# VH-VL binders against Large ribosomal subunit protein uL3c (RPL3), part 3

Target 1, 266 residues: Large ribosomal subunit protein uL3c (RPL3), of Bigelowiella natans (Pedinomonas minutissima) (Chlorarachnion sp. (q7xyp4)
Amino acid sequence: AAAARASSSALVALPGGRMIEVPHMTKDYRDVKVCSRQRKWEIREHMRDPIKMGLMGTKAGMTTYYDDEGIAHPVTVIALEAGNVVTQVKTKETDGYDAVQLAYKETRDRTIPWPERQHLRKHGNVKAMKHLKEFKIADVSEFTPGQQLKAEELFEVGDLVDVSGTSSGKGFQGSIRRWGMKRGPMSHGSKSHRQHGSIGCSATPSRVYKGLKMAGRMGNERKTVKKLPVMMVNDEEKYIVVRGSVPGKKGTIVELRPTKIVGKHC

## First folded at step 5 (VH-VL; framework fv_zigakibart)

Design h6 (from c0 with heavy chain D103L)
Fold by ESMFold2-Fast, scan of step 5:
Structure h6 (fold): chain C 266 residues (1-266), chain A 119 residues (1-119), chain B 107 residues (1-107)
Amino acid sequence: as target 1 above (266 residues)
Amino acid sequence: QVQLVQSGAEVKKPGASVKVSCKASGYTFTSYYMHWVRQAPGQGLEWMGYINPYNSATKYNEKFKGKATMTSDTSASTAYMELSSLRSDDTAVYYCAREGWDLYYFDYWGQGTTVTVSS
Amino acid sequence: DIVMTQSPSTLSASVGDRVTITCKASQSISSWVAWYQQKPGKAPKLLISDASSLESGVPSRFSGSGSGTEFTLTISSLQPDDFATYFCQQYDSYPYTFGQGTKLEIK
């Protein structure tokens, strides 16, 4: 409600799931930026201590923000699904480097391998999660296994964040996922053995007709978009809105990290 | 083997607070989430929230935020649920229930603690 | 919140009968449903999890089925010990919610 002039809403849906209602706003992040002594100190601290803790989220979709001049800017809605729980805290003393492992996207799928479940239970008694990522940060002393991280405690409107995700193409990626292959154990429904046996039978090599074209080029490239302004943070409704486009299609798991500040800014 | 034993019945006046205990035995207390569920007389079950005894992290049903407080004592293998600013509609049987390992449903329940709020 | 609606609210039956209790969710919850039995003055007891998985020690006459939004608890041959109140519970999302209960009573 503060600084908003005209408000409406946009509905954004996750693949196979939840609807998120994001209030439309014409407020620029600069409207809330205060260049106080405290903020200047924080900027200087960021210059000296470049790596701060981040969060994971799911790309929910895009909508439009209108600035004071009436110009449309794309914004991305990032859903905060159940998760963002600290699992393992690594220290230079014990592990040779400082890092916080973060579990994301609670799942009811009991096909998660037993070693992964044991890891989560051993490090904070954390519920089964689909994703586990390590954040290398400068100061891990404020984090403990099992701690729930809250977006409003880590990010403020006007902060700049770097958003990382995986940009994927079509091709063999789906087959690898279906079989599990090197990514994990074979799922109980996997067809990998049958498919490989038929194709790779050395006693009777496959009879491939000339001109038969296999799948196109596949991708699996990690991409980072830097310095995206945070437009909204809402822990109650579980979302963050950033200005601009983030990597991947709807449903892509993304990592949000505070941008390293290397120069003087207000 | 697994057993959850709750504290005895309580009678309170409106505005008071009550603290219910749930003592666990027969398993590793810190390895299982403990949930609290209440049941008003003649009515269904209502989930209040859970506590992770490993780190005391909690999750509350929105209806009970600011009203219920869940804590645990790992040395005593006991979970607690404190309900403040009691009203007559808080009259209910309060259950502790253990969440099964990686399972999300409740495999063992305490015997229940009757809390009566009357003027 | 996901609303769980049970039917019937009360069911009268005789020993030996096949009885069916239905539980409907206000939105899809996959198979994340548990069924509990509660006798007067006692705590609920887990019967079935994941819609159809029979809990250890529960008689085989109990069975569950369903996915998505409609779930069923069946007792194939009712015994005297089975007269109780039955509750379904969803654990797809927080807050966890229960059906209002089905009271199974002697005809």
Scores: ipSAE 0.280, ipTM 0.663, lowest interface PAE 4.3, mean pLDDT 79

Design h7 (from c0 with heavy chain D103H)
Fold by ESMFold2-Fast, scan of step 5:
Structure h7 (fold): chain C 266 residues (1-266), chain A 119 residues (1-119), chain B 107 residues (1-107)
Amino acid sequence: as target 1 above (266 residues)
Amino acid sequence: QVQLVQSGAEVKKPGASVKVSCKASGYTFTSYYMHWVRQAPGQGLEWMGYINPYNSATKYNEKFKGKATMTSDTSASTAYMELSSLRSDDTAVYYCAREGWDHYYFDYWGQGTTVTVSS
Amino acid sequence: DIVMTQSPSTLSASVGDRVTITCKASQSISSWVAWYQQKPGKAPKLLISDASSLESGVPSRFSGSGSGTEFTLTISSLQPDDFATYFCQQYDSYPYTFGQGTKLEIK
């Protein structure tokens, strides 16, 4: 019993079964990038924060980080599954607005509809992906269809990020989800059951657009947690660690966007 | 008919580099990923990585990062794989293989290029 | 990395025999397995994809089965052209990995 506190640090399983432990850091994550008074003034005078590109990830789980003073901080590990590939780049001239469309989480061709598959082939010859999200950003000129985005190029320790995810909304009772499961055995053939597909097994077939994973209309609420400090970025092991909680349960697909900050942080 | 035709056998000294070519015909080159697989004498098959010919994006097996470089020439419908800093244990047959349209298996293979590294 | 283990490593059989080759994955890979045939001095040839889907032009005596961690390739009635080395491959996750091979030889 006296040693209960010693068991608060735990391993976190990434999708695919690989385990990680957030190491103790000598750096204080609160040593974020800061602007000079001149830089803060310039940002305020122009009255705009550039909207920067983000990426997608999968909530892997939570663990505890201990700082140099021995104080425990809850952290969330976000896995970077195969994906984060640019598909369609939209411009004001051709599409009426600037955006970069990003595909996330590779899957097999048979798990997505034909039109969605052809869209990915047309825009960068991108592999089949379960999730497709549009990021409205200030400067799309640096992005091209088929480009792989790397977390270490977009984020570093001390940055603040906004994390958006879609949670199971209110308005669904347990019985409705059970009824959905009962409809599974009524599916029209072995073909549907054999269409489990992705890098890594998926219990539910996913679709590229909107990812109908949470279809039901009464659920599917999008939530954003803002200004979470980045604790670690690891492109080799494919994860990002942020301080605090992010929306949804383990396995939730999340969007990571740099926080729009005027003044203190650049 | 789909064909992948590779360059001829190479004999190299340790420390040299070798560049293997794979010329594709009978299909739209930019629509299919091209993979590279090697096979050491008497050993099994080892996946090296792939290139997307549409944009030249690559993915490497960690064992070959910094050692193998994959490129493609869309006008010639040719994929390339270059190995640097050759060692005797790089002696193998190197294959190019096309990823199937609907799945991530290899539906067509080149005939193979034997690379021998000897002093 | 996912390790693919084939058994047996060598199999001796006669023309007309029914033979089965097994491939085991170190973790679940659903049905994302392909089987290849390789004859000496030749490139591998795709036989089966998605554990059980016969490739066009491959004789119907070849069949595949399995899911999860255990997969089998069966040849219902061996022909002389079937004496070769057989490899399984997983494409569930990167890096793609192959079994060590099973050499099928004349008894």
Scores: ipSAE 0.322, ipTM 0.671, lowest interface PAE 3.8, mean pLDDT 80

Design h9 (from c0 with heavy chain G100D)
Fold by ESMFold2-Fast, scan of step 5:
Structure h9 (fold): chain C 266 residues (1-266), chain A 119 residues (1-119), chain B 107 residues (1-107)
Amino acid sequence: as target 1 above (266 residues)
Amino acid sequence: QVQLVQSGAEVKKPGASVKVSCKASGYTFTSYYMHWVRQAPGQGLEWMGYINPYNSATKYNEKFKGKATMTSDTSASTAYMELSSLRSDDTAVYYCAREDWDDYYFDYWGQGTTVTVSS
Amino acid sequence: DIVMTQSPSTLSASVGDRVTITCKASQSISSWVAWYQQKPGKAPKLLISDASSLESGVPSRFSGSGSGTEFTLTISSLQPDDFATYFCQQYDSYPYTFGQGTKLEIK
């Protein structure tokens, strides 16, 4: 009765109300792949693995699994909401560096600033997304604008991932409301010149809309937890489970990146 | 000028599959999402899902996962919706509908394809 | 799922009448509502988008209003061509959902 109870499944809810059932894990936390003699030699030569592509997710919740000794280990469920679509692919030749820009978490067009909507339309005909993040990777040749990324193609059980999240003090505010295809007039009680002074840097030359990177948030601070083992990947049910805790509270948007140098924990 | 033309009526036996087509013209096919909507005889409208013809990305209503499969052919400007393991409950008119790019409502509809499953 | 409830289910009216159809959402959907007209044997046709935006080519006697959870479609002076079934649709959240429909009949 007690053993069956300890091995029961955990239910985790997404911010959107969708429920995900995650089986209780019984794998030993010490169940790790031992470094080969060859791999230890490669590490000693200061060998660096190429930076690989990652994806974004939403922290859905945490649960606990118990090993045979009764020691509790935290695991985190990361939900994959609508998104993880490639937008812009940058190359050293055209942009000075290699990167894949990824859009995450679909939203309504009018809740997104006009430059962001135009950017998404221009690069892969992508639906409006709340979050846009650039992943600097070694090889961008296999990625194209509009491509849907699949978790099961990027990660497998046993991989080590670095998970980055952002604590946010404020949500997105000031979306453009359209009424009969017209924007509301730009009006404020005070004609404060400081707005033009602080934001009017004469951006007449072409520029990337840098405000998109913040996704309307203020006071954001990035935190990263490195080398978390991947326990489960389920692209059909849209979740990834990692062993350990990830930054932020439930609902935090996280970036999952393959750990750059593997085998260090040998 | 925008037109969505669907394939003709189908009569199938239980257990069969059917593939409905929706041929688009008068606009750039890859620039607009294509949705599928079902209407059972004398009933209301039910959203089934969408496909982005630019990259073949799909989203399904949970009710139709495993039953419906959406695909598209960019060279033919045609979207497809396949129903598998047909049951009498699948008898309905199936519409394709184009999503307005900015605001996600359906600005143009196909004429509908009647699928009848006889038992 | 967001449930869209239309009232009335059937409405009888005469040419020249002003008619109002109501659509209620089970939760707030801002203004993300469209209204469609469907005639027997034909596909639905878009009339109103974003709760109140009249589509080009649609007669000015049609109008929409509302926000949040309650939305209204009004026909200011019925014409013979207006007798049809009307559906509201929310596109705030997936899955997109429709009202049950309102059949507008000759009195």
Scores: ipSAE 0.013, ipTM 0.499, lowest interface PAE 7.8, mean pLDDT 77

Design p10 (from c0 with heavy chain Y54W)
Fold by ESMFold2-Fast, scan of step 5:
Structure p10 (fold): chain C 266 residues (1-266), chain A 119 residues (1-119), chain B 107 residues (1-107)
Amino acid sequence: as target 1 above (266 residues)
Amino acid sequence: QVQLVQSGAEVKKPGASVKVSCKASGYTFTSYYMHWVRQAPGQGLEWMGYINPWNSATKYNEKFKGKATMTSDTSASTAYMELSSLRSDDTAVYYCAREGWDDYYFDYWGQGTTVTVSS
Amino acid sequence: DIVMTQSPSTLSASVGDRVTITCKASQSISSWVAWYQQKPGKAPKLLISDASSLESGVPSRFSGSGSGTEFTLTISSLQPDDFATYFCQQYDSYPYTFGQGTKLEIK
């Protein structure tokens, strides 16, 4: 059975041409929702330290899982591009809080500013990366600058994860903010703009103000989808599959954080 | 000034192993990747792999996987490359080379270590 | 692996000549090419990085150009010190690969 399941696959392509081969998701994967005995023990053990380390990834695409009633459930394939390397480890003693800084998506040195490149050199001598994100976690003692994080060491099938990324779409309510900022000199006055708070599409208030006509793309909102079950984790092929829809288009950078679990619920 | 000084020439029999050293000076040793490149007599250059001296993480050219082992000693600012199960076609000059600060070219090279494998 | 092919393999020239060496990649490597000079019995020396960026201390008669799959190293007015072997290297993807070399010798 396992061998038969393993022979079924689907191809999912990243923007830029990398292809990921994912085993077909069918009713045979229903039971992946069940937590292992080891995972239940870990939940019980970690009840006093609920915040755990996560990873970054890139939304590769979606496929479908069919349950016993024939209802289609979307699953999302998240690629793990070169990266997920620990850079700076912050402690309460030195920095006032515990956190692990993670670098993601290797790039050429010339595409990042010199201060960012020096930061990576000073914290594990890490290759140039496009994205740098801080994860506030309960216990940083297990992490060291330069350490490569492995998905199979952090996640197992049946875990719940919160996925954060950028939601995008089009509709009758949206932002034309970039038109106002692109045309105006306001894009150069950062201190003045900061003092005024939110920078909108309107440059000058009118005595008879008519609200902004908000018609356009509804994209670029940060959204988090919580409690998505992990369906597959594969470090060799560099992907994670979660059950559900993840915000953003193909190529969106996402953060995977373990869901804060209370009691015996996975 | 940046300098990479390599160990002296070696003559080995087939089946033996050899360990080449590369002592760095004039910069922060842990802040740059160290690469190894070989050149067989009258031939071109061949990349073998690199080591990150900060954490000893390595990446090998598939051709040298299981054949070459790269290590480093931070206290001595020295990188090492050990080649096992030597064959006559391993006869070459072996270079260490430092990766550039702003991209992945090699900005400084050691003088080279000649390894001769003969029966 | 990306194959780097240099032409010519050997070039005979006279002092004062304009010399051009070419390097072709088997697939697109953007501008991620370095050029090295190697004199007999010595280690290679970096001349040009990122296809066209002249390294400090390298004479201005050396220049590089190209992108994608075809790259050139040019010496505008050949000097006696320039007779050596020249290698191109790609660092777009692993494993890093070098051209076979071009030997520049006195005509």
Scores: ipSAE 0.031, ipTM 0.534, lowest interface PAE 7.3, mean pLDDT 78

Design p11 (from c0 with heavy chain Y33W)
Fold by ESMFold2-Fast, scan of step 5:
Structure p11 (fold): chain C 266 residues (1-266), chain A 119 residues (1-119), chain B 107 residues (1-107)
Amino acid sequence: as target 1 above (266 residues)
Amino acid sequence: QVQLVQSGAEVKKPGASVKVSCKASGYTFTSYWMHWVRQAPGQGLEWMGYINPYNSATKYNEKFKGKATMTSDTSASTAYMELSSLRSDDTAVYYCAREGWDDYYFDYWGQGTTVTVSS
Amino acid sequence: DIVMTQSPSTLSASVGDRVTITCKASQSISSWVAWYQQKPGKAPKLLISDASSLESGVPSRFSGSGSGTEFTLTISSLQPDDFATYFCQQYDSYPYTFGQGTKLEIK
């Protein structure tokens, strides 16, 4: 085998050292059927595809497969680390818009500011997660705080997804170690169940929001690649394979959203 | 006062199943994760998994997948752990334990349920 | 899995002694260690979390230290009520694992 194949092997490492091999693909996912212009016009007049729920993942790596004609196709393996748990569900009545907050990548409570930690506890008793992203969707009634989302229930082989990521990614969390100073619920007048130091070591609103400065780092740009065919979905082994290149380097946190298509299979 | 009270000792034959209960009181049951830990006679502690009583979501130690089933009843403030296809090496004391508010240590433990599997 | 190894397995001491129990992790676990005390026929009781944070209601003679791979539980002046088995636990990663235990006996 060619030296070039060594840099993009079929064997891809997931976070934590697990290896997976992308199977030989015999089906070409380029032939995606969408509604005719006439059918889209009719649907646009009377109905639209609802904006559907997505999920988050971590870019694990890329590999290549060759079709029956010898044409090389890049594929990206996206790992599904611990997470994809619904937190806050927002409605037009309470918040002015419909959305589902999704938490991704379980972490230590010390890596998360205290207010964010309390937010996760309040909305579904969700474990500390590194990433919170809001998904604006058409119908939030199917989702409840604490619900685990499963990739095989949201996506199937042949679906088109839009993948969003930030170049360079949000990577550094080490300066948040001070979070061990005070815990417990910030309830109105309730007793604190945990204390690891003086009250003065508790997070202040201004101090805890200093972590948000990381979002403004030089070179951080949100990029979206649209209409990537889903080639494989595996809930048990925690990965999704898409055809094409996904934004960012290995380890980049990405958002997977179903492509907005009218008449998916017409 | 936080208290976890477990069901009484069980003696079972190989191949049977057993369901252990853990009744919580003194706190909001749905605000804390409940873990299960076993201890074989004269041995150390072995983590089995946890359940989130808020939504009944579970996480199992791979060793106990397909063997143990965790459930909870919010109205009764009770967590359950069922073991199927019992073998003699399942003989142990089974504990329920509450996860701490701010991290993943176990701040309160049930008194333990002895399960003996013999023929 | 992360393996937690305690030393010694058994320790004989007298009331008033300073006692030290060590726990070693097979890989770095930062400070994510808890220590538990277990008396015969009883459930474990939390003593220390986050390697060094003393649990409310636990006597001040108990202390913990360490980070990375080596952790220590110290009892500064042993009391009769302290004769028990002590376990360390890592909660850095799943599955959570415990040390094999250290039995503290009357000398």
Scores: ipSAE 0.060, ipTM 0.564, lowest interface PAE 5.8, mean pLDDT 79

Design p12 (from c0 with heavy chain Y32W)
Fold by ESMFold2-Fast, scan of step 5:
Structure p12 (fold): chain C 266 residues (1-266), chain A 119 residues (1-119), chain B 107 residues (1-107)
Amino acid sequence: as target 1 above (266 residues)
Amino acid sequence: QVQLVQSGAEVKKPGASVKVSCKASGYTFTSWYMHWVRQAPGQGLEWMGYINPYNSATKYNEKFKGKATMTSDTSASTAYMELSSLRSDDTAVYYCAREGWDDYYFDYWGQGTTVTVSS
Amino acid sequence: DIVMTQSPSTLSASVGDRVTITCKASQSISSWVAWYQQKPGKAPKLLISDASSLESGVPSRFSGSGSGTEFTLTISSLQPDDFATYFCQQYDSYPYTFGQGTKLEIK
């Protein structure tokens, strides 16, 4: 009875302590058609798929899906923490290329440097965020600074996504480790406290990983896993489930981009 | 000088709706979040939600979802809070309050709008 | 939701007294607490942010302390203008919540 009940679902913890129940799935969305080089070239020349907008998430955990043959397949739950807000929109006219800058993972104002905070205020009056990533896309016309991106508007069950993050178990390559200095002396609304690291190049002790090699590049490797099928999208409960494993350990910040499919109609 | 000036007192019957305004001056309206907080007679403060005046994006306390609607008018530097399907327990003073520069406390408050719901 | 409990609910004191008001959170909120003063018929006024940072223009007799779950507002030498209701607020997580208030009355 307990074993039978356990076999119907899997529980995964989201950042912040919420648990979600991921039902066992019977459908396989892994059928990706491969076209010949000549056919791909013909499609590219006449009907190229545009590069579409993505979003960021946090790897929450993995569970196992068993197919009809009894073969185990990993399923990854990606949490959508507070964020995924458009900041700066770049255009070919002003910047030489089209891109949407996306902020992710809300934090306190005083945990980010003043220049970063001012950048977020200038571009959409966005709350302080830990991560800022640029998405180069084909059409930026529908995006505006301050816009909240919704997973259900960007992804559907059965879509293929590319997930990028760190593949190394050593260090964190993300925006926590910065190349920059806080101005000293400085105050962040605390008249009785002086910030640790207000002198020199640092944020705070909690924001700086002191053992990390320069820029994280010496200890980390960026990796993208391509063409992962989307199994579930839930904007209300803030998660996406993809079939497969994604780079990094639990808590890794990942970028989800719609797969740039060429030769869709082979 | 930062100033938030709210609309005058309202008396409504149960089932009606009320729209409270909050006119901001002395700062760039679109560069700060505007929050709404209510206080029932003799009671404490209750956070209702916020609006980002830059794009009118909102976040509501679960208790007020479907009950309160927050909007803003950038050209008038005015935030609005509309409360629908009024009940007698909605009788309160409603405040607008600006979110702080470097964290999520409230640095400036409107004078308050008294909303009374009675038959 | 995080529950903020203030003690005492009412406090009687005389001018010149040292007064302390305590605010307890139902879970750890680091230092993300603000204190407000509210006089009858008026809007709340920010006194202290980040548990201990005195707001500009607020008299130095006001001070705040605490971290985690227990926070204190202190008035070192009470003045006539200080008789009011005081509220604590947490901004660690949504929804933001306030203490029930402490009414400071003349003895």
Scores: ipSAE 0.013, ipTM 0.531, lowest interface PAE 7.9, mean pLDDT 78

Design p13 (from c0 with heavy chain T30S S31N)
Fold by ESMFold2-Fast, scan of step 5:
Structure p13 (fold): chain C 266 residues (1-266), chain A 119 residues (1-119), chain B 107 residues (1-107)
Amino acid sequence: as target 1 above (266 residues)
Amino acid sequence: QVQLVQSGAEVKKPGASVKVSCKASGYTFSNYYMHWVRQAPGQGLEWMGYINPYNSATKYNEKFKGKATMTSDTSASTAYMELSSLRSDDTAVYYCAREGWDDYYFDYWGQGTTVTVSS
Amino acid sequence: DIVMTQSPSTLSASVGDRVTITCKASQSISSWVAWYQQKPGKAPKLLISDASSLESGVPSRFSGSGSGTEFTLTISSLQPDDFATYFCQQYDSYPYTFGQGTKLEIK
């Protein structure tokens, strides 16, 4: 029993070394209700739900749970690192379209370009963040610069989400501070994942040399997996669990958007 | 130019609450994070948390969650830190400290508020 | 939590001496270290940020060095005003943590 329990509830490592145990989950499946002619007409009339706000996260890893039939179901744990803070709110009146800009993954000031740091200060006095993404949504009136978004306010167990992978297109990361001619010897944006004494964390190996040939990245592909069921949402422990695989390897930054639902109810 | 002026010393009995203020001047209050740090008698410094005065967003050290509450009043340029259910081990000097403009060090500190809890 | 350990806990020295205080982190923190000076009954004062950046108005006899897990604060020629307690602080990860302090006393 101990061995079977251990195999159906596995530990997943998050960035920063914290371990999460995903418990055995049992799902109750119900038949889909048959829609009346009137309800089918209403669904057809309202074929597109308003676009709702999403979040960003970091792929932490995969594990499994076993249903009542003993069938293994893959699940992905998505960590919610420090971030998911609203920066700029755009409106149709001022900007021609409605959108909420979201900052994700807190970092230090010198690791991002100075214009990006000033942008964060101007819009909500937000701490330096490694990733900025604009979410075009139907209603921006509930969002203000500096607002912390909470996963439990945006998602519930049973919701369907679309998960998109995102990645940096730059070969060199970090910024150089011209005030005092200071350089940051960083290749990674995480506060707890740096190591010194390695080529990647040394100031010398991270220097830009004149004549160094840099092939630009051949555009990173954005991949989207649609309609993944949300299995768990935990604001306190900062993670979301979805059923299925999401794009990228461990450490990939992902965007979580609610799936547009057509004909979900009868 | 930059000054952080804290409220005066407080003596409280166990179980009481205390609210410490930190009035900022010489800069735009909402543009800088305000942190709270305590120092027990003869001990080192312990970070309690911060508040973003722009929107009152807070982050607490886990040790102080449910114990300390940070608030701010932008119109008064004042940050507050309230401690509830005081115990003898809450006796300390409490400092407010401003986060630096270009990184997370503390560039200016208040003079400190001594909170004594005794029965 | 990241533990910051300072050595020595107490240091006796004379005016004109070169003194060094060491701060060790329980895990790598890059260069995200600040040093503060605290005189009795007063608030701490920032001396050095980012391991080696001297704060404006701080005498040039103060210097900092180090990266990763080991950091040092050096006073090249001790002056009477320098007898105080010195603290290191990491701001790599939350919660921010301080060393236990080094008390610099007149010999």
Scores: ipSAE 0.131, ipTM 0.606, lowest interface PAE 5.3, mean pLDDT 79

